# Ledger of designs, part 4: VHH binders against Citrate synthase (ctsA)

Target 1, 373 residues: Citrate synthase (ctsA), of Heyndrickxia coagulans (Weizmannia coagulans) (p27660)
Amino acid sequence: MVNTNQFIPGLEGVIASETKISFLDTVNSEIVIKGYDLLALSKTKGYLDIVHLLLEGTIPNEAEKQHLEETLKQEYDVPDEIIQVLSLLPKTAHPMDALRTGVSVLASFDTELLNREHSTNLKRAYQLLGKIPNIVANSYHILHSEEPVQPLQDLSYSANFLYMITGKKPTELEEKIFDRSLVLYSEHELPNSTFTARVIASTLSDLYGALTGAVASLKGHLHGGANEAVMEMLQDAQTVEGFKHLLHDKLSKKEKIMGFGHRVYMKKMDPRAAMMKEALKELSAVNGDDLLLQMCEAGEQIMREEKGLFPNLDYYAAPVYWKLGIPIPLYTPIFFSSRTVGLCAHVMEQHENNRIFRPRVLYTGARNLRVED

## First folded at step 4 (VHH)

Design x46 (from m11 with T97A E98D; framework vhh_7b2m_4)
Fold by ESMFold2-Fast, scan of step 4:
Structure x46 (fold): chain B 373 residues (1-373), chain A 123 residues (1-123)
Amino acid sequence: as target 1 above (373 residues)
Amino acid sequence: EVQLVESGGGLVQAGGSLRLSCAASGFTFSDYAVGWYRQAPGKQRVVVASISSGGSTKYSNSVKGRFTISRDNAKNTVYLQMNSLKPEDTAVYYCAADYRVWSPGKTYSFDYWGQGTQVTVSS
């Protein structure tokens, strides 16, 4: 038994795991993914390059990328039984709860469920990567009494995901922008959902169980939903002056303003946010409507000048997703879909060098109370 | 137990006024956007007005200038003040709560719905 009187609330700053997957380098202001700078990757590489890097350990050559694309296309179909389960949910069901239900039910279709071998887990990771976009898109359609949109074999992974959501084949620009957003959301060291997945995995539980827990974690407002909250503020404001007024009102009440601040990029705009801002400019030019861009730029100026805070990825990803035709309730499910590759990598790494998490408590309650007859 | 309970409906003559109330319990009401919907016999349920968690309001074109939505977070209640009522305002009025802000012309899955309150406007 240990009695140290050393309680660290929320494990803030505690090094809880070892990993070779990713690192938030606060000294050099970099997000490291398997040794590469995420920003450098995002400029020339797509989501499938990140998938191969995180799961196979290397950036793919052309043949490896083609094989990965073919592997994922074989996994797009979701068993009809899962669609039936989703159809039994109340129409008021939360999109994250529908996603959690779908991920949980996938475990029941795995005939090797108790096998923790690397090759078996790798196959599961590809199955989850292939099926989660379908579950996200079509659970939304089912909850709105719409027919599921079937994946098309001639579209790329990211184009197909966007197609299943919107019912419209994306343009090359829309596909490029959406794919880049998936790269930027793919991995981020040890946020609560990744830690939850590792905690569950530390019991030698399965990949589906670990991801089910991660979905539940990401549903929490302190972790997920920031991009939804940003778009909600923009809709609430409707105009540049309305948004300025909304921000000044929140600041006067000392309320938290979503979409600002980052653990790594504390003195400048998150470069991932800058990439999404450029995407917003490109989409605004095509649509002939730059209102969201003007609103976001006004808010960026206010927060920089009054608080010394800068946009994070969620701030500019939100209006980008809006202009891509994505319903707001799907923003956090899409974030989870992107992060699925990182979560799978972490669960597999945990299984390969496992130690069960078992903390202790500092007991502060009553002792030796008497029980009377 | 999560509940939304509407009240204040009834029969009123054209040109009259009614104030609807929606009392919420069993969840953190102040974190939720709240909307009023209505459904006339043989018609689809349509949006009337909404109010965000921050207090910003939106109205459908058919009621703009006549209806006012407001909220009292201390009482976990949202109100719909209906003025200059017309026979075409006759419907069952529903309260709905969603943590996401609502937009006119957009429908999303709402977390919670009330059972409705009847409003009848006679000619």
Scores: ipSAE 0.000, ipTM 0.148, lowest interface PAE 16.1, mean pLDDT 86

Design x49 (from b15 with A33T S54K; framework vhh_brivekimig_d4)
Fold by ESMFold2-Fast, scan of step 4:
Structure x49 (fold): chain B 373 residues (1-373), chain A 124 residues (1-124)
Amino acid sequence: as target 1 above (373 residues)
Amino acid sequence: EVQLVESGGGVVQPGGSLRLSCAASGFTFSRYTMSWVRQAPGKGPEWVSSISGKGSYTLYADSVKGRFTISRDNSKNTLYLQMNSLRPEDTALYYCATEYRVWSPGKTYSFDYSSQGTLVTVSS
């Protein structure tokens, strides 16, 4: 019901696309993924189940899951030229800029780049899913003058991703928790990065271009980086009392506190956050250190009591990633890696029923100014 | 080898000021919350103030709030306590302390460290 004479800032609430991929049901407080409740999926299904669901249309059986795993394992290696390009970046380069560079360069190795057929895009999606974890993990190592960690063929997709980041084979619990975080970040209707990917795809541009734009979008602090900001606050505070003091100081200055509030879950804790809180409890019990859990619980209480705000997924995912051995600068790249499957699904859906996005503006600037000769 | 060496104590009149210093070595100082703890004659240890590793956040006991200022210089591995408007009740042996904790992804390693202290006497 938006008309050409009405400006809606940020397109807030505007229905910009039709999709069968996902839906934020604010009435029933549900995140729908291809007809399934995301929370139900996250309890019993892994990331590769979500990959198959989003790209092939169904939850895989055992044989389909094994075939998908084998397909992705063949895609783990990146061209040596991409490693060379990443090695040319200054050591101060932002990890999201390194990721964007890697994804962008990858387009130049696609011999069918102009082909928009569904089957060709599907092969492209699997290539991106296989290679992005390698680009994320090893661009970080290269920027720190560390040797790249080569993928291992005997590890699962999620275990291998965590292995490439940390250099250590994850435990079964670490693998399960990390995999679940990838499920929870995999898809979320039409956030800015997904909209950006669809806008680029609407020109019939390629999947790499669309994802390159999505990386650039997610780098922005209003979209991505909230999980990094949460962990930076926790690291700066270092103690339960320090974190309480940090939050009270920010509240007195009327600053936004990252990790709180959600557009769907405005009056309750995000159920995805509750799952990551449980993961933080499990990791804390195993290593005998519950400091981050105590800090987060204290912050959760303050925000609930002072502002009526509740934790979102980023609030508890951040300390979970810290406990898993993941450096803070990789949290947004990991978010993007998880979301790659959803982004690929959206780009392919856009190509299959395309209309170029061509909005108009409400001009509010000067008119009829005269040029003095 | 973790070392904490306090200095700056002395005798001062009520209402006077003193600046305490703590030189730290043997650990990555900038990664640790540092605290000042005092022990008055015949009493147990009392926490006075803490400062985060980056120096962004400070905490004070109600008894010293508005009078004492904790600070740190990470380039010199030194912790400070500026004490103003001193009272006879502030007379104590002052210790700098840290929970020795490695703030690195996936790592948990902590100990409590204490030092010999520096004496502050508020009176004639």
Scores: ipSAE 0.145, ipTM 0.581, lowest interface PAE 4.2, mean pLDDT 88

Design x50 (from b15 with Y57K; framework vhh_brivekimig_d4)
Fold by ESMFold2-Fast, scan of step 4:
Structure x50 (fold): chain B 373 residues (1-373), chain A 124 residues (1-124)
Amino acid sequence: as target 1 above (373 residues)
Amino acid sequence: EVQLVESGGGVVQPGGSLRLSCAASGFTFSRYAMSWVRQAPGKGPEWVSSISGSGSKTLYADSVKGRFTISRDNSKNTLYLQMNSLRPEDTALYYCATEYRVWSPGKTYSFDYSSQGTLVTVSS
């Protein structure tokens, strides 16, 4: 019999899994990725360095990185049947639902779905990493009655992802900034989507099924969409004074303001947010337009002074993505694309030391109702 | 590359009608969806209507459904918005937008509004 003291709503603070992948260290104010500080990694390493670290176990040397780049280039193509399926969706379809459909359909092209050997799952992880950016970018184009943008062989992984979204070859600065955003979103211990992927993987289901569930989880308002919400607020405000007015109005109505607060960085700005703020400054200098930067700095000051709250990564990633030419509805799909490597690492770790998740409930409904014979 | 030129705005009484036009150049017009977006004084941008490249599918915001009709003439590279039963709340700058993804910083909805827009004023 379960007593009421055993029920922890939302599993808040419950240790649900063991992992060597990542850790939110609230004592030292650090996000740990395979033993490394994420901030230190983000300053000198790119997204493919993180991919190699999470899937192969080490930071790559130059030969390993080149091999990884060539491996991913072979995986960019999406089967035409998937493009056909996406073209059948109503144009009002949510980008996250289109992404979920594409990932789900990929499973049907894998003849070895029941094979969970490390090498087979590693191959699947690279297939997903190669194909998800194409699905994200081109499902959006298809939903808007545009032709798909094909990947270019001469672009890096991150430059190619941005190219498929915008149709424009990114500058070196744009590529560097976008790549860094992917590093910063790549892994974060056990959010709902990662837990969902592990729950599905715990049944010994396939990697595609686990990621399909993770997409569905991240679509949820309480999990994903904060970066989209931030940019929508900035877009609605239009000006520095408009944004100040919008924030004061929300605060007077006791509404939650998206883009503020973090579990690790509760009394200072998230250092990942600070990195995206610097990126916004660099992009603003190139275009001679610092309006978004001024708006964000005004909002940062108001929230610090009136609520003691500080920007998280989403707050500054949003205007950076806007300056990079990325449509707002793609911000959460891009987040998922970045997190694909972490999700794959968690599913593979779950398969290698598996136990099915099977919790119990505290029953609060009627008992002993009688059925007449 | 992409150029969009709106026309047809003006002052009209409540219940009146206006037809907006958008002349497009610099891309293969028939292959891309087109949209109308409006911005009322003191408000953010509001999507109004969209039409597929072929013209076979149309979408409308609930606020204009049944009153506005979007159409296109691919032989003339022109987008239209027929506005009937106009209300004071329809007063706004109207922009046509292409889903070709011509991007400009500070623009709304990931579209390039390469013109000044066309002003529609529904006087009380």
Scores: ipSAE 0.000, ipTM 0.164, lowest interface PAE 15.9, mean pLDDT 85

Design x53 (from b15 with L59Y S104Y; framework vhh_brivekimig_d4)
Fold by ESMFold2-Fast, scan of step 4:
Parts: C-alpha cells; sequence; structure tokens
Structure x53 (fold): chain B 373 residues (1-373), chain A 124 residues (1-124)
C-alpha cells in the first residue's frame, strides 16, 4: 500500500524495478552481470564479449564475436550533418553537452523511430555503440579546432576508439588495458543515469531519447565526473608531496575526496580499482615514469589511515587514461560510451515489460489561500 | 630555466645552529613543494624535510624532527632550513630540491632540479 505520509529522500534503498541485467550484491561483495561476476568477466573477456552478453544474452563464441565486430565496424560513421551541428557549438561547450547533442540528433536519422520491436531496438543499440565513440572523439577534436580522426579498418573496436581520441595506433598493452576499462564501466545496476533512461523508456519513448537523458544525468556532479576530478587533483598537485598536501587540505575542510568509497566495496579497495592499479604499474614500467603510481599510492595510504576509505574504480582509471594519452575532458564521455551497452539493455528490458513511472508527493506547502485583487 | 642556489653551510660545533637558504628561480615557486635532501660522506642521499607550496604543511625525517624547521618565503622565492642542536651525524652536503614536470596526456617530462649542495660539517 502507498502511504503519501511516508517518503524516502532520493529513493535511497527503494526497489524501483525488476531486472535480469545486473545486481550489486553487498552481501557477497559482487557486481553481477547477467549471472556472471564482473571481475571474472574482466579477467578473461573483452568489451565485445560484454556487448554480446548484455544484448544477445550469451557470451559469444569466436564466430559470433567476429560477426559482432564486423557489425559495429559498419556503424562507425556518423551523418555529416552531425559533424556540422557539432561544428556550430561554441568552442567553450562542455564535452558532455556535445555528446548529448550528437546522440539527440541521431534520432532524426532513424527511419523507424516509432518502432519498439526488439529486433529494431537491437539494431539501434549497435548503431549507438558504433557511433558514440566517433561522436565522443571527434566532438573533442572539433571543439579544439583539430581535424577529425577516422577509424581504421584493421583495428579492434576498443583500439579504434583510443585511436580516434589520440591519433596514434595503440600498442597491444594499451588496447588490452583500455578494453578492460570499458568492461569495468559497462554496467552497474541502477545508478541515476540508468534510472533516468528507464524512466524515459517507460513512456515508450525512443532509445536515443532515453540515452540523451542518461548523458544529461551523468553530467551532474553528484553522479559523473569523478574520474576527471581525480586526474585534475593529480595534475594540480604535480608531485607526491603536493598530492599529500592537497588531500590533507581537503580533509581539514571536510570536503569529499573523489575516487574513494563504493556501495559494494565499503571496507576494502574496489577490485576493479585494483585491476586499474595493476594497469597503471604496467604502463609506468613501459615508459619508465612511476610518478602517478607513487602519488596514487600515497593518497591511498592517507585515505585508508585517516578515514578508513578505499579507492574506487575512478581513482585508478583516471591516471590510466592519462597514461593512455586521453585528455581529461573525455573521461566521463568514455564512461558513458562504455555504459551505452548497459543503458541499451535496460531500455530494451523496460520496453518489453513496460509500466510508466508515476510517483506521488508528500505535500508540505500552504493550502486554502484566497485570491484577492 | 629552473635554478636552485643554496647558501648557509659551514663548520659548527656540536649543539650549534645553522640556517640554510635556497633561492629558486625559473618557475612559479609557490605552486611546488620543496625538499631538503642530504648526503653524508660515504652514504646515499637521505630525505630530511619537505614543505608544501603554501607553507601550511611540513614533514620531517625522524632523525631531525624537533631539531630542524623547514620554512619558505614565497614573496622572495626562498626556501629555508633552520638547524638547531646539530650533531656529528648531521654532517653532509645539503641539497634543495624540487621535481619539475610538464604534463601532457600520455607524456610527462621530468627534470631533476637540485642545487649543487651546501656543505654542513659538525665537528668537535
Amino acid sequence: as target 1 above (373 residues)
Amino acid sequence: EVQLVESGGGVVQPGGSLRLSCAASGFTFSRYAMSWVRQAPGKGPEWVSSISGSGSYTYYADSVKGRFTISRDNSKNTLYLQMNSLRPEDTALYYCATEYRVWYPGKTYSFDYSSQGTLVTVSS
């Protein structure tokens, strides 16, 4: 029974939907993706394995994975009109606003926009997965008055994404590390952006509209931008001692320090963060520069000792992205690009078993006021 | 170009005091943490003390805590080390140091900027 005199601020702990997609298991300290432990998936499977699992329901065999890669390669190009629209944006435009604009405009090129059939939505999901990396990478280049970088036929999905951003063919190690980061960001139950996508989808609106709303949600400081904030702190600090000073200053002011704490991993380092820390060690060894690793380890020690807080994925993904040559403003757009597969899975699941979201309010304002001239 | 020039070293008796100075130029001094490092005869480099860019946070090696005070004057681009209650084991070449880096995605250019050192001898 609905009780309008009882409300839960922010819907904290409220079960808003049923899903078979993912689960944050706080009891067993697991992130479950279609029945699999995300950590187990991340060690042996790549991003396209996760794409196939979330959209087709199974881990692909080699032939299915090759077919999926070829399908996505056909979707890398964006309509020239989208490049034109992005070129009209002021150079000071926020990268997440550029991404939202590009995703929104894609809807106008869909000839079956009103069709909600599963097969049509699946085709849209692949179109979005192919085109969003291009929009992310080349909106950045356009806003910086740089020439767009076109994808190459001989590179994998993840290697092409990194190539479009940096203009350099990634090494096998760089490709493996970047691909793993996309696996780790791919899905996370019902964060605000996924809930927003489901709310929009619950009206039987289109997949582009749902993802446009999700981009807008992820732009919010309370949801996205943590990985960008971590790297900005590291860059501002410059040195190990600088970073120690920066953290002590923030702690003395009782400010929240980005990159620490997780809903599932509350008393230990997020194992996804541990994987990115190992990636940072590998990249540091290759280029002979371990400054970022030393800075991050110093910060990890301070936060553990003074607050009992541990690194989350954003804390170590940020310096990894820096070492891969990725500009800071693209970290949240890359997060969204990774999460696109999870968002598409949620929208499709919502459409297939739909009920419109219509909450109520506890009214606390004035009543019975009279209108007088 | 980044330059660090030290002064203030000398010969003192045990229990004596010295004040070391390091004049910095070629970078925005107030944005960088500064350190004192020493190298005793026949030993490797030993970190002594560090100070944050603002001067609000200071750190000391256990061997010097309570005897040495690090400070800085950002208006003069100068770092100081006040050394009190000096002991024979404090005898070393003292270096002012900063790690200067240029940050570009995928690349970090690192330069070891330290002075030529100033000799401190504590002799009976």
Scores: ipSAE 0.176, ipTM 0.589, lowest interface PAE 3.6, mean pLDDT 88

Design x54 (from b15 with Y100T S110Y; framework vhh_brivekimig_d4)
Fold by ESMFold2-Fast, scan of step 4:
Structure x54 (fold): chain B 373 residues (1-373), chain A 124 residues (1-124)
Amino acid sequence: as target 1 above (373 residues)
Amino acid sequence: EVQLVESGGGVVQPGGSLRLSCAASGFTFSRYAMSWVRQAPGKGPEWVSSISGSGSYTLYADSVKGRFTISRDNSKNTLYLQMNSLRPEDTALYYCATETRVWSPGKTYYFDYSSQGTLVTVSS
């Protein structure tokens, strides 16, 4: 009967798209990736396994994985003009803005930019997967007046990404932990950045434009930056007692504490967070320094006891990235780099079964105002 | 003016024990985490152990874990390092240090020292 109350703020709970890519199963507390449980995948499979699964439709055999690795190694280099453009940015530029600039400029080097065929988009997805880690790592170095670190042909995809950031070849443990973090960040149904990419893709715009919009979305404080905020809190606190004090102060002021709460895992710790907590324990054991672990466990107890809230992935990924030698400003760019495969899968799926998004509004403004007033 | 005075070093045989002390003054000792750092001949400084301001949390380098115990007495502004099962590799100048606010990626905290240290020599 009432035909005007169809407005749902933020589209919360609205089914905006059909997808075979991923599903947040709140009933069974599962994150589904192409039919597989993400947690099961993260225990035995690496990031390139997820890349092949999301873009090719299957978990790769050894030959397929080697071919994928070789394909990505051919895509590591970025055009010199991109380095030149990044070098022109003010040194105070935000790393997410540098990343957005680099991704945007990549479009201008694609000679088939208007082609939306699956095979052409798949080739673009691999180009973006190969080049984004380089843009992320080396835009940071350029903004700090440091020389770009070139990728090495003898390192795996994840080891190379970490190498380009830190300038140091990672250990096998560091590589395994970093690679697992990329698996855990790779895909998550329809967050704002993925929806933004699908909206742009729905106009039959290119993959670079869709990802440029997704970078802009993820820069927003309500979407991205939670892992950076967690590590900033830990750095400000410096001690277990300092962190307890910082959390109690924020709670007394009714401020939101980043790193806690999840849509699927509302009554327990996000199992992905538990995996990163184990990674933090392993890194702490190797270097004999468990301060961050002790701080995080204290914060976990306070939030459980006072708010009934539990750590999400960002809470434990942040100190893991810190211990891996990664500067805080790169945490959201790394998240985006991981999510690039999911974003590419969604854009390609949108192009294959496309309908332009064109919503309406509930008008609440003035009417019949006179031009002469 | 932060002042740190180390003592308790000496010559000891492998498998022996020593207790190092650090008398702190010039700051509110109980509010700062404290660390022990050592420098072996011809090598750079190496972090050994840390303790929180309250004494509730302790950290150890893998090379000393299970052999060394860090402790503090806030009523006496004194930091201790109990060293057991000493090895020739433990030979170094030992410094106590205060935590700073500077953290760098790959390390959870940064520390400074300005004391003369106390020499520990482990020889057969």
Scores: ipSAE 0.015, ipTM 0.417, lowest interface PAE 6.4, mean pLDDT 87

Design y02 (from j21 with K31R; framework vhh_5j56_2)
Fold by ESMFold2-Fast, scan of step 4:
Structure y02 (fold): chain B 373 residues (1-373), chain A 129 residues (1-129)
Amino acid sequence: as target 1 above (373 residues)
Amino acid sequence: QVQLVESGGGLVQPGGSLRLSCVASGFTFSRYGSYAIGWFRQAPGKEREGLSSISGSWGGSTSYSDSVKGRFTISRDNAKNTVYLQMNSLKPEDTAVYYCAASKRPYSLYWNEADYDYWGQGTQVTVSS
């Protein structure tokens, strides 16, 4: 029934949904978030400003921002049963699998799973935003046979997230840099994980189910893990010369090098990457160790000269997260934590103007085979 | 819980050498570990002084205070979960209790004592006369 001319592999370039949430403007080289330039937002606004913008529709005033912070603080704790479930996982479990398990279990604590009203979904979004950082940080501690770090009510959202990961209150600089990384990862139109969340939401399934599917999608190495891969390359190379040799070896073998290239910023460095590069310079100055910065700058030069490719956000976010004391296996879970606000916005938008996704296939297999008696 | 145990201290003559060991338990040093280790000392009646640090798993970047630069060498053996401080050309001024400390921040440096989360009990080093 389907015409061969209608088959588009991977849906590449197909307009699958309508949205007011975000837009990758390849013509003007802009990432648009609810009508605002993401770069302009990232320079002056924090993650909670983006949360309010994506879920409530506007940049918050001081009173709205304070109310949002207090709302999220009430959601920092997770049910003891979730900690118990995570404690049953083998110690070799992947952090993304632990995160998926925790998000999935949260659904069982919601007594109104059939309710798709906007106000009910908004409450769920805040519950997920509050609890996911705890699940990310403490699933890692549990898998390493370490005591869970309890959230502190006197810390900001981003400072508390870093505190739960490291067990140490971040400096103002560390908090600012980490918070900015969450802004830069918060939303990005329709990547595979967001599309997956919309597909699940299109059945009128719940927000937890949609996000569980999104975690599963992001675990796939063709979608997530680029920031982890960048840091693993830097770690394996160990030196400026080692990294140059690693890159030349990959280029000679025609291998894809993670951390380079972007759909919008094809002929220049991603300005979000430039922002994280400045953060890396600041952290390097404070720590008195600029080796990661030197390695990254050498790799940036090689890729520009040999391939005409430029750093994306993952390239400079990875060494920033390393310098903030964040274990490499948590980089993708942190990316998901940031993206949780965008995912919630997309699920809620899908529910409010829903159409179930029902694609067809081009059948290429055998027909009219007979069953032998 | 995370514990650090120092050993290798003792009495040594001026110009002599000692190698201190710091054995970690409750976490592992690995190629992919995330802990920085620092060596500190405290002499009677003086403040605690940072001496040297080795970064988390990657590169093993080392830093030294001016008081020990060229005389002391920090290293690690991830398979033995141990960090070493090789002390050469020891002086009477080097007499102190020596501590190893671990930081969850892989790039914590010896002058940032506040960055270190876990501390050993210390080992006495005495450089006689």
Scores: ipSAE 0.000, ipTM 0.292, lowest interface PAE 11.7, mean pLDDT 87

Design y03 (from j21 with S34Y; framework vhh_5j56_2)
Fold by ESMFold2-Fast, scan of step 4:
Structure y03 (fold): chain B 373 residues (1-373), chain A 129 residues (1-129)
Amino acid sequence: as target 1 above (373 residues)
Amino acid sequence: QVQLVESGGGLVQPGGSLRLSCVASGFTFSKYGYYAIGWFRQAPGKEREGLSSISGSWGGSTSYSDSVKGRFTISRDNAKNTVYLQMNSLKPEDTAVYYCAASKRPYSLYWNEADYDYWGQGTQVTVSS
């Protein structure tokens, strides 16, 4: 804490908000979600359990989970006008820009847009959770001149999301692995996108505006795109020896290697990454091909030995998403889709105990310049 | 507008070899191609059988069914947008119509035909003396 006229670049280490939602505990090496360890939750709970925990405050019982599932099924459909808007975008449009456009347009269909009461925002959060997977999957299909894939009512939330992306009903293993990835990406204290959402919400703006800003933030390569970058490196390398060469080349040029390092897990692999590594092993066994696993293990060894850095979630989530048949440009949109529940929780918490963010600057420019007649 | 065209089939004696080709149009086997190619066969009165698959955008990932493992080799020529199936040590039981199929999944399972979106017309392979 600094209580002077001192500039702190990037607000590094500054406590900008109070929250009951999540905490990065660097002392005990855990990620806390509403009082629970995220790793413990991810072993036994699915994405809808996390949705209920973050939005309703508790882990759901069987009846509550069934009610949540039915609530979300009613929200899968996207207004035809949003599909029309997405169809007007250039085919070269970035998937994150298409997602931002879709989320922004949703605001115009909300008849109670200025109502920020908890119950209205909660209903709005469920509408966003239901519709964002459809926008993500079908904006991609539209941009590739393919027909939109309609959601199916007989599939779980996560299976349906994967189905809309791939056009194929996932296996039970694929559904389980994909669902777990959504749990692991669901919430992470105060990254730039969550801070952006809280800043926008602090003006008493609406939930759609806050999430639109969060999409814009996550598109930035210093925040989002790490999972896409990991898979691009693996594709460029093609082989175990190619990946070793690629990593040594990047290290010799002092380039940052994506997929390594974490604020909480500084001296070990992120346990969430370990879970995705096991998922990669399971998927590799199914098709009889462990090349991606071998490449990733070689890279893990090099980074540990040469930099003392360990895989984060993005490092192993990327090849898992590849094995699930997910196009690389959708990895960051899927990350955002997962994080939508956390972002909604933060916006609602901000509205319920609000103070507008109003920082000041240290002025370093010219003074007393005269206007010429 | 995705189309697959098989060629290279014909009559061959037991123990012989054939190389099948599958030419793709309407998509490319590139870094950002989201297609995998599989080879299937169907003999008269039998179910369609998956034989082999290769990752569409990434040339190192291949899979084989137990019936052809060690005898058949799948490969890809990205410059020609073509996938090959080299068939060695052919047996009379290998007589079938051979199909290539494309999937938007990068790692399609070779025995699961439901994972394949586009199918070629097939090419006949007959193994007899």
Scores: ipSAE 0.011, ipTM 0.399, lowest interface PAE 9.0, mean pLDDT 86

